# VH-VL binders against Crossover junction endodeoxyribonuclease Hjc (hjc): the designs that were tried, part 14

Target 1, 126 residues: Crossover junction endodeoxyribonuclease Hjc (hjc), of Archaeoglobus fulgidus (o28314)
Amino acid sequence: KGTRFERDLLVELWKAGFAAIRVAGSGVSPFPCPDIVAGNGRTYLAIEVKMRKELPLYLSADEVEQLVTFARGFGAEAYVALKLPRKKWRFFPVQMLERTEKNFKIDESVYPLGLEIAEVAGKFFQ
Short names: E, the ipSAE of ESMFold2; O, the ipSAE of OpenDDE; V2, 0.75 times the mean of E and O plus 0.25 times the DockQ between their complexes.

## First folded at step 7 (VH-VL; framework fv_felzartamab)

Design d2 (from b35 with heavy chain Y101S; at its last look DockQ between E and O 0.66; V2 from the best seeds 0.00; counts 0 for: pae E 3.8 > 2)
Fold by OpenDDE, look of step 7:
Structure d2 (fold): chain C 126 residues (1-126), chain A 123 residues (1-123), chain B 107 residues (1-107)
Amino acid sequence: as target 1 above (126 residues)
Amino acid sequence: QVQLVESGGGLVQPGGSLRLSCAASGFTFSSYWMNWVRQAPGKGLEWVSEISSDSSYIYYADSVKGRFTISRDNSKNTLYLQMNSLRAEDTAVYYCAREPSYEYDTSGYLDYWGQGTLVTVSS
Amino acid sequence: DIELTQPPSVSVAPGQTARISCSGDNIGDYYVYWYQQKPGQAPVLVIYYDSDRPSGIPERFSGSNSGNTATLTISGTQAEDEADYYCQSYDSSLSYVFGGGTKLTVL
């Protein structure tokens, strides 16, 4: 299931001008590893892919830290890509995530602030 | 090839009932969400109802809630629409349409439509 | 609830480009789909996922969706393209929503 959604996201990224690949074994790597890495020669993305039936999305501090660690080392921006039913992919810089007592979340107040893929590609900030 | 054939339309008095059927063929019916969409004479398209592959999710337009019932029999490759308490404004051509879907996400588009069946509600 | 607004009619000469708009609040958050309907016929899907074409749909058909407006574009419009066109998306409750339809006339 998750694999299918990741493949769909890859297609969307390529359509948006990114070269993108899925990271095999992201869940079993001994090192911080995102689900997808993408770049367009200007912007580079380290993406954690999430699919939920509804909000809120909760993320552990650990998985966010790992994503940030990889992104920092790689020279990429750390993003959470969220797919909700019948909605387009929305991208959230990790800095946009709301802190909970111990973790992070994307709720109804944060979701509208997410970026569409074209915004991530910089098409609206040229 | 994919085929959807509606039947059951006709003339009915206000307050009456009618049951529409949609016979599907040329694809794995049980793998698709199905929808009813209607079109009043000379008017636009109006979504009526939707049902998931296994009938676990059912949705209705507000205009038909409490009066219409969507159902399906996957063993017969047939979609149904039971229409009760019919009103003049229910007069329309009723189309059944196929919707590709994921497990709990749907494609959102209707890729194949039947020819439609006319329902006329008049005294 | 969201309402999708289309112009009631658009006219173009053969070979010209036709553009049909579909406007709605935050329509860019959802995918938009387009259907073509000729008189006495059932609707036919011509664009899905904003800009993808089903097999058999001519390349002259294209779509875009951003902000509050989706657009169906028909380049090099032909007489056979004369039809009603409907946009479709979803409201906040994830229910189907259709635009009012646009009659495209090829002069």
Scores: ipSAE 0.328, ipTM 0.808, lowest interface PAE 2.0, mean pLDDT 92
Fold by ESMFold2, look of step 7:
Structure d2 (fold): chain C 126 residues (1-126), chain A 123 residues (1-123), chain B 107 residues (1-107)
Amino acid sequence: as target 1 above (126 residues)
Amino acid sequence: QVQLVESGGGLVQPGGSLRLSCAASGFTFSSYWMNWVRQAPGKGLEWVSEISSDSSYIYYADSVKGRFTISRDNSKNTLYLQMNSLRAEDTAVYYCAREPSYEYDTSGYLDYWGQGTLVTVSS
Amino acid sequence: DIELTQPPSVSVAPGQTARISCSGDNIGDYYVYWYQQKPGQAPVLVIYYDSDRPSGIPERFSGSNSGNTATLTISGTQAEDEADYYCQSYDSSLSYVFGGGTKLTVL
């Protein structure tokens, strides 16, 4: 169950100055629906949350398109948050994802480019 | 009440072998990753080995790799450390410690420790 | 990979704030954990995930981690806080790495 890790991420988002909530039942919704929505009074984030034992992480084109569709309609920035064992959460704007033939991935070449939560929080204060 | 009790320490000659045990109680032993950490007299903490809840992941510090073997018996709530080819630098208090687990991921920290058992390697 | 460096000792007057550093290259990219060890006793976890406290650890204990330095801070330091303190993180092989320890003296 990914609930514990999503709860840990909510705590980190709140520490970083965001208000954030989990979207109940997001994995079973027929409509565009992120795992977490967060905001700090000026910007909003739509976050797809992923936990993996190791790289690479694969994401379907459909789930990335749905995240982007939600984010655009809501006025939020679309991010993937990835947790690997013993490492801090890393945040990837959807533009950072590497394309495969039909889908997307985060591999060893992309992972180091991911943002720390403090970088995401500071990015919008210019 | 979480309790970890190490045993099997003692005096041993260089090149000898010793088997440590750690009896666990007060929690679901089979749900936790377990660790051995040692501390030479008057010195700091040194991680030795880690074993996952079902023994599918096992790790060793370079200083003991090939000489020490960690194992567990979940039916007996017991963690083991088989120490072979012992050297003077292996002299230490050996602690067993538990590591909280989340699904297939580990937290990577040690929330409860035993009181330790002393291993002395000397001629 | 990181080698964790702590000062060998820190002294503080009762009621004052103690700060114990833990330095390592890019340590802020990893979580840092802190353990307290009193003489003749096993270590006790006092901070995990850089800044979180286990149940039963007083609020005067706090932690931070950024750049190359993590810090354990004890505000309103009390005599019972006198102990050895170890930071812990990981190397690239996911092995545990402990700092050398800091003896906190409350004078």
Scores: ipSAE 0.252, ipTM 0.746, lowest interface PAE 3.8, mean pLDDT 88
ESMFold2 (binder alone), look of step 7: mean pLDDT 92; pTM 0.939

Design d3 (from b35 with heavy chain D54G Y101D; at its last look DockQ between E and O 0.76; V2 from the best seeds 0.00; counts 0 for: pae E 5.3 > 2)
Fold by OpenDDE, look of step 7:
Structure d3 (fold): chain C 126 residues (1-126), chain A 123 residues (1-123), chain B 107 residues (1-107)
Amino acid sequence: as target 1 above (126 residues)
Amino acid sequence: QVQLVESGGGLVQPGGSLRLSCAASGFTFSSYWMNWVRQAPGKGLEWVSEISSGSSYIYYADSVKGRFTISRDNSKNTLYLQMNSLRAEDTAVYYCAREPDYEYDTSGYLDYWGQGTLVTVSS
Amino acid sequence: DIELTQPPSVSVAPGQTARISCSGDNIGDYYVYWYQQKPGQAPVLVIYYDSDRPSGIPERFSGSNSGNTATLTISGTQAEDEADYYCQSYDSSLSYVFGGGTKLTVL
């Protein structure tokens, strides 16, 4: 299911000038592991891929911590890539995520702040 | 090759009813979402209705909601549009169009269109 | 909700570059699609996912979408490119939305 969307995101990343790969077994790795790793020689990304029918998107503190841990060790920026129906991929630095009582979320107030892939690539600045 | 052929158009009085059909061939009809799009004479394109591959999801434009009913028979490779309580402003060429399905998301574009069938609502 | 605005008409000489805009609030959040319609014919998809071309569509057709404006660009415009062009996207309810259409005239 998610594999299809991850493949789609890979195509978008490559089109945007990133070298990107899917991480096999990201869900069963004994170590922190994102779904996708990408880099363009300047910017490096550790991406957790999420697909939802609607907002809000909830993320556990644990999975965010795992992503951040990997990103810090790898030298990458930690991102959540979110795909909503009939919308483009939107990228959220983990720092942008709203905190809930125990976890994190992307709601209607946060979603508009997400970045387009071109912004992540540094090709477009608002 | 992909073909979509609309039929059922004609002249009808206001308040009348008409049923359009769209015969599909050259592809696996049941794997695609289908749409109706209309175009009033000399005007632009207006989306009318959409139906998912298995008919689980149906959507209508506000302008036709409550009056039109979209349906499909995958065993006959046919798309339908039942139009009731027709109004003068419903006068248009009605196109059926194919939309690729991506399981958890729709493609959102219409890659093949029929030739259209003219519906004229006039007293 | 979202409304897509196109110029009613655009005129270019043969060989020139034609640009047709499609403006809408936050249109960059959605994919934009473009259709070509010649008189008496059904629309034909010429651009999908902002900038991808279906097979059979000439390379002179290209598309872009960012911010509040999507653009269909036809480089080296030819006489056969004279047609109406419609942009299409979605509103917040995920319903189809078409622009008003642009008549491209090749002088």
Scores: ipSAE 0.246, ipTM 0.782, lowest interface PAE 2.2, mean pLDDT 92
Fold by ESMFold2, look of step 7:
Structure d3 (fold): chain C 126 residues (1-126), chain A 123 residues (1-123), chain B 107 residues (1-107)
Amino acid sequence: as target 1 above (126 residues)
Amino acid sequence: QVQLVESGGGLVQPGGSLRLSCAASGFTFSSYWMNWVRQAPGKGLEWVSEISSGSSYIYYADSVKGRFTISRDNSKNTLYLQMNSLRAEDTAVYYCAREPDYEYDTSGYLDYWGQGTLVTVSS
Amino acid sequence: DIELTQPPSVSVAPGQTARISCSGDNIGDYYVYWYQQKPGQAPVLVIYYDSDRPSGIPERFSGSNSGNTATLTISGTQAEDEADYYCQSYDSSLSYVFGGGTKLTVL
């Protein structure tokens, strides 16, 4: 049961050359699960999907750790995909997240560093 | 199938008022965000105002804030623009335009436009 | 806030490729949309989400957007493509922003 934004992101991933699927019921799984898994035969992504009206986006240490745990076991790179109103999707490798005292965030200092989908898709080729 | 028909344009003196209407058909009007866009004679397109499907979000261009009021009546499938304190620079063709349906955030483009209605503000 | 700049006019020979630019600070952070307007008519959407074509728009229309520039490309330009073309995006306050328009002339 996904959102329209998660489905729109799937379309963008397929246009960018990834095969991608949405993980149904990811929030109720007893195991670490991302929202989307994607791959293009060379690069593999485990993606946590966030949509916000404004910055900052806060992420709990637990959800970041679960994403990283899945990504390592799957052989994927862990990303946060963030959608702000009327802006394109931006992609943040988890190492790009700013730490707070116990958690993580994407604020106005981090947001400009986020990757466009084409940059993620072309990262291997550059 | 989708139709948008503007009406209510005409000649008005500076400082006067007009109310534009846009009759919608061929789609579920209450599910869509709606816009007004204007075009002065021989000039480019200028966005005027946007209203969400339930009227909870309303936005205006700076040039019309405090003078124009967008509204809608979903039971009548009609979009409105109340224009007060009209100025010569408000002279334009006014288009009614639809945004595509989008669950959490507007898509931000206008997929269907009406034919427009001319508003002329002159003495 | 962002201002979208388009050249006032572009001329191409029939069958050649027309490229219409739309420049704005960090425009690549936003989707760009393109509208065609023929004299006396309402605008018609020809490109959405930077590069997608609505149903009924010929394959010769394409688009791109990155960095500070979006481009509408018309390959194999035909006389019927002669029109005004507007790009549209947003500023940081979520206002719709149109470019000033480009008159395409097919000579």
Scores: ipSAE 0.063, ipTM 0.696, lowest interface PAE 5.3, mean pLDDT 88
ESMFold2 (binder alone), look of step 7: mean pLDDT 92; pTM 0.940

Design d4 (from b35 with light chain D29E Y96A; at its last look DockQ between E and O 0.70; V2 from the best seeds 0.00; counts 0 for: pae E 5.1 > 2, grease 19.8 > 18.9)
Fold by ESMFold2, look of step 7:
Structure d4 (fold): chain C 126 residues (1-126), chain A 123 residues (1-123), chain B 107 residues (1-107)
Amino acid sequence: as target 1 above (126 residues)
Amino acid sequence: QVQLVESGGGLVQPGGSLRLSCAASGFTFSSYWMNWVRQAPGKGLEWVSEISSDSSYIYYADSVKGRFTISRDNSKNTLYLQMNSLRAEDTAVYYCAREPYYEYDTSGYLDYWGQGTLVTVSS
Amino acid sequence: DIELTQPPSVSVAPGQTARISCSGDNIGEYYVYWYQQKPGQAPVLVIYYDSDRPSGIPERFSGSNSGNTATLTISGTQAEDEADYYCQSYDSSLSAVFGGGTKLTVL
């Protein structure tokens, strides 16, 4: 479905110094599985990829829990990568998501706080 | 090979109308967003309008909104620009240009341009 | 919304590096695209997604974009590179915006 954007994000990750792979399997696995895993020898990411025409982006509690569960077990940081029309990818650690009563969102107040890819690549850099 | 050929330009008086056409070939026209961009003689590029692959999204520059209408006929591989209430400042070469499209989002760039058609608005 | 500012002209000697700037508030949050236009011709895309080259564009063309400035760089500039160069991005209403253009002269 949205695999073109996942491949485009892979290119951006490689340009930023990450090795990255797309998880291309069908959703038939009983185990949590992110869209992309990436690493650059210092920072390791488990990424859920979202594309929207406009804000807000809503994420179910189940989606977020699955991403966190994989990231914790893998030793990676859990991120949501969001693409809006004509804007660059922005990266949101799951802790940055705004909680609704039952679920999560990224709205106009959260979106500007998202990280650029270079900021994620430089995280914890001395 | 990708080709975009504009036609329909010419001389008109202020307040007049023209209809521009852009004939497309060498690619799947119905899979691309299409744009009109104009350039006044000796001036820079100015975006005019864009239309989605299925015509469900249409956008105009403020300078032409309400006077120009973009449309397309995917069965004829043709893009159109109906220009009404023309003004002297509409004098320009009008280019059609192709924009790659990926599901619900555009790429944001114009990868192929036609050679343009001149519109002159003068008394 | 976003206004893209380019220098009106840049001159370089053959073989030297040309740098053409495109300035706009927070332009690094958007992708920037670059077009070359030779006299009497339609524009041609030379850089997309800030730094990617279309097939057929020489490796001497490169681009960058961060903060408030995008830059088109031409290393080893050749006489055939003499042209007008336009940057393009989008404003907050998702309308396309072009810079005013830069005339590159190769002396």
Scores: ipSAE 0.174, ipTM 0.739, lowest interface PAE 5.1, mean pLDDT 88
Fold by OpenDDE, look of step 7:
Parts: sequence; structure tokens; C-alpha cells
Structure d4 (fold): chain C 126 residues (1-126), chain A 123 residues (1-123), chain B 107 residues (1-107)
Amino acid sequence: as target 1 above (126 residues)
Amino acid sequence: QVQLVESGGGLVQPGGSLRLSCAASGFTFSSYWMNWVRQAPGKGLEWVSEISSDSSYIYYADSVKGRFTISRDNSKNTLYLQMNSLRAEDTAVYYCAREPYYEYDTSGYLDYWGQGTLVTVSS
Amino acid sequence: DIELTQPPSVSVAPGQTARISCSGDNIGEYYVYWYQQKPGQAPVLVIYYDSDRPSGIPERFSGSNSGNTATLTISGTQAEDEADYYCQSYDSSLSAVFGGGTKLTVL
């Protein structure tokens, strides 16, 4: 199920000029591992893929930390890619995530701040 | 091949009621969301209503909310639109249209349309 | 909520490129779809997910969506492309919204 959405996101990334691959076994790796890694020769992305019917999206501190750890080591920017129903993919740098008591979230106040894929690619800035 | 055939249109007086049907064939009806879209004579397209595969999600345009009822019978591969308290502005060709569905998300687009059925509300 | 604005009409000579715009606030948050409707016929999907073409739709049809404007482009426009074109998207309540439609005339 989630695999389909990741494949769709890959297509979107390639259309946006990124070379992108899905990371096999991202959920079972003994090392920090994102769902998707992408790069366009200038910008490199480590992406955690999330799909929800509605906001807010909650992320554990652990999964964010792992994403950041990988991104730092790889030389990539850490992003959460969120797909809501009938909306385009929206990208959130981990720095943009709102902290809760123990975790992170993307709520109605944060969602509008997310980036579209063209912005991530550096082709457009609002 | 995918086919959608609307029926039930006709002439009705203001305040009257009419029930439209859309017979689907050539695909697994129960796997798709269905929509009604209408078009007044010489005017543009107006979305009317939408229903999910299992009828758990139903949406209406504000212009018809409280008056129209969308429903479906998956065992009969049929979509329905019960229209009550009809008004002159409801006069239109009514199309049923198929919307692909992908588990947690809908496609959002209407890939197949019926030929439409004309509803005329006139005093 | 969201309102999709299209030009009422666009005219092109055969072989020229036709561009039909669809503008709306925050249209970039949602995918835009395009439908072609010829007189006396039901609408036909010609573009989905901003820029994807269904099978059977000629390659001369393309779509884009950036900023607050989606565009349907018909390169090498042919006489048979004369029709009404409608853009469609969704509002914040996830209700479908259509543009007002554009009549494309091939001169």
C-alpha cells in the first residue's frame, strides 16, 4: 500500500529533475535509513514518506533522529514528504516540524509552510 | 469496455422529485468512487455529488445539499441520485462519472462519463 | 472557497499552439485535471495529475501547473480540437470544482 505511494513520489521526483531511488528494507535496516534518497547534482534529499487521511501527522523523535542522522552522514537534507487526500505531495524540512512533548508533528499551522517539489528542486521560491 | 448509462431524466414541476439512475458495466463498479456532474443548457460543468466505493463517504455541492441524495447499489452496479424539492436552476444534463480510487487516496479525476440524462424543471 | 477562472474563449489557427489557462488561489496544492467537451457529447478526460495524458489522447496535448495557474497546451492544433475545455480541481473541503470553461476555436 505504502509502496504504491512511494513509487508515485519517485515519479514526481524524477519529473522534477531528481535521480531518486527507494531504499529497500528501510523499516528493517539496522542503520538509519530513509524511505527515498534523491539528488539532482546540487541538492540531495533523504526523505521519509508519510501518508495520512488528515492532519495532524505525528512523528516519533526516534524516526526523526534517524532521518537526520542519515542525512547528516550522507550529505543530504532531511525531509518529510506528506501525501494528503487529493493534495499534491508536500515536503517538510525536519527543521520545520513542530515539537510536541515527546515527538514532532505537522498540523494545520505547519502544513501551509511545506514546500512543493519545484521549491525543493530550487526552481521556484515563494 | 467501460460503460455508464444514465436514465430517469424528464420534465418535472418545481418542488417535484425525480430519481436518476446510472447503470455501470465493463468494470468492477464496487472498486470505484462515483460522481454526479450536471450541466445547465449552454453553461459549464458543475459538480453535484460524490460517493465512495462502500458509501462510507458522501459529499454534496452546497447548491443541492439537503435536497439531493446520492446512493449506490454495488450488487446491481447502479448509482442513484434522488432529487427532491427541485428548482428551475436544477435544469441540466446530469452525468454520472467514474473516479478511480487508490485505497487511502482518490485519483480526483473522472476518467469515464455517461452520455447524460436531461432533467427539466419547469412550471 | 477556491474558484477556477478560465478565459471564455481562445482562438488559434491550425498548426498553432493553443494555451488555455486555469487560475485559482492555492491551486498548486491540488492536482488539476482537464476535460474536453464537443457539442452534444459528454466530457472526455484529456489531462490528469497536472500533466499526465490518458491513453488515446494525442501527444500534442500537455498540461502544466505552477504557482496559481494551470495551463492546457495544445501544440499543432487541429480542427478536431475545437471544443470546450474545462479545468477541474478541489477546494479545501475536498469538493470538486470546475472552471467556467473555455471555448477553443480553430480558425
Scores: ipSAE 0.755, ipTM 0.914, lowest interface PAE 0.7, mean pLDDT 94
ESMFold2 (binder alone), look of step 7: mean pLDDT 91; pTM 0.935

Design d5 (from b35 with heavy chain Y59W Y101T; at its last look DockQ between E and O 0.04; V2 from the best seeds 0.00; counts 0 for: pae E 7.3 > 2, grease 19.4 > 18.9, placed apart)
Fold by OpenDDE, look of step 7:
Structure d5 (fold): chain C 126 residues (1-126), chain A 123 residues (1-123), chain B 107 residues (1-107)
Amino acid sequence: as target 1 above (126 residues)
Amino acid sequence: QVQLVESGGGLVQPGGSLRLSCAASGFTFSSYWMNWVRQAPGKGLEWVSEISSDSSYIWYADSVKGRFTISRDNSKNTLYLQMNSLRAEDTAVYYCAREPTYEYDTSGYLDYWGQGTLVTVSS
Amino acid sequence: DIELTQPPSVSVAPGQTARISCSGDNIGDYYVYWYQQKPGQAPVLVIYYDSDRPSGIPERFSGSNSGNTATLTISGTQAEDEADYYCQSYDSSLSYVFGGGTKLTVL
């Protein structure tokens, strides 16, 4: 399911030099599918979009696996984009996610390690 | 205080056109996203259209896409809704509503509403 | 697409607690907002970001959102709280989605 926050994220991605689109039916598709796909002609992103009022954010192993599977096949880098109230979007490579017993999470210790969009964009120009 | 005042409603025949206005005061109009929401008589709320602060981004409900045009004049603190090819099912009270926008955060909720203006589409 | 389901009506005696539900698949993963509408008046935002109250909204109004259900709770319901209440979120096209509304009657 999409929220208006995905509109915001798309705007931010375009501002950062990425062409970005929402993937229709990301929650219904029988194939691995991210919420947003973005690219700048050099690097591509597969983004799972999450919005929460507060931490921690929990992600199922399944949705992370699907994201990674898509990203690997597409040639994109897999990211979780997290929006907290009145906070900038923060991007987390899936490798940065903390494991739980059966799932993944972004908690108070992981959140500060997240990347801003400029950092994500910069990584691809270095 | 924040104030939104809609105008332009009235009786119109099917296929006709009408232009609604929403005069805003009491806040920095150009800093907020604006929306139109309508309510048919005795029915619930239905979102109609949304426009960003600088008009760079616009969205419409499928039910009005291609027929309605949302716009704004920030110099006049006014929101507009041009309604063409009106249908009976467009009959409703039309509200303009303010959407707060924070840095890197479009709120997605409507914190202030006008009193509404009635649009009646009938032959 | 996402649909927000509300009970068409809820009745409560003065001073009792009113609870209005808003159900949708995985609605708890997304923000829900609530609006109050009295007869002949425009809607008024009463809850945003699931549980935050705008200035001027009495503390007896509270909200929660978890799982498949968001809930507006009015503790110590008063006569002036009689109104229609609408929950709101978003669909897959990023359009606003409103619940069907709940008429709260204070007996």
Scores: ipSAE 0.026, ipTM 0.701, lowest interface PAE 3.6, mean pLDDT 91
Fold by ESMFold2, look of step 7:
Structure d5 (fold): chain C 126 residues (1-126), chain A 123 residues (1-123), chain B 107 residues (1-107)
Amino acid sequence: as target 1 above (126 residues)
Amino acid sequence: QVQLVESGGGLVQPGGSLRLSCAASGFTFSSYWMNWVRQAPGKGLEWVSEISSDSSYIWYADSVKGRFTISRDNSKNTLYLQMNSLRAEDTAVYYCAREPTYEYDTSGYLDYWGQGTLVTVSS
Amino acid sequence: DIELTQPPSVSVAPGQTARISCSGDNIGDYYVYWYQQKPGQAPVLVIYYDSDRPSGIPERFSGSNSGNTATLTISGTQAEDEADYYCQSYDSSLSYVFGGGTKLTVL
């Protein structure tokens, strides 16, 4: 995962009214661990951060399950934040992901449905 | 301290060729993606081409694809534009512009521009 | 839609606020950048990532981008702000696209 893009996303989250922290060492934890946790006093997010040069983005079932497990235990909504070249960040609640044979994806049919950060800040899915 | 100096512009007949150069100084040239942007006299800006820092990614505007070739020589801190099969509509001031690059991505904007070199295509 | 539409000209009195629009279908899905060009000079970046200012650009320059319109705003407009202004973004093929330019006149 790209560290620069995680830091850029933190700046955008703070601009949008969230308090947010990057989870240091999230990939080496023996427990489910998102890349970023954020909250604005009303909405709480557990975010898996992805950068790709092109669609589709594939996510393993295990990766999605771990994100959902953390989010439920933390009291947060599970999101995937996706950055494509020269486009703004888009946010996908886990329920928006499309299933493949064994895993999940965000492809050209799903990508336009992704939320802008301001929409996430103003919405409550639970 | 940052300098981008275009050269090689001039008068050329339709169907002719011309090679533009852009000499860079005051920064680490090999760390930046580079672009050519042109402006016809009295008209707006038109993007022409982009090349990555290691030349592994190259893009062209449809209007020049197949006729223009962008290249760079990082050992000489120089960007090039080879223009072939020139047409009257290629008449413009050609600017060299740099695009900041970060550890793992490009910035997507042109933060420093040269003063341009005029190319006139007429018979 | 990859065309970026700007008004050909905008006139404002000194000290007042100038707003220059850049319209394109779903332009808010992309970052927008703004360049200032004075006669006989090369363009200069004044706004990047929709709303950020490079070092050395006065705070009176600001930007926004949502829906189908990005806007460059110059508050307290001064005579030296008289210039051509271009917005820049990307098309669906990720090629760079410039707007047609807006001539700002400070009367």
Scores: ipSAE 0.014, ipTM 0.659, lowest interface PAE 7.3, mean pLDDT 87
ESMFold2 (binder alone), look of step 7: mean pLDDT 92; pTM 0.939

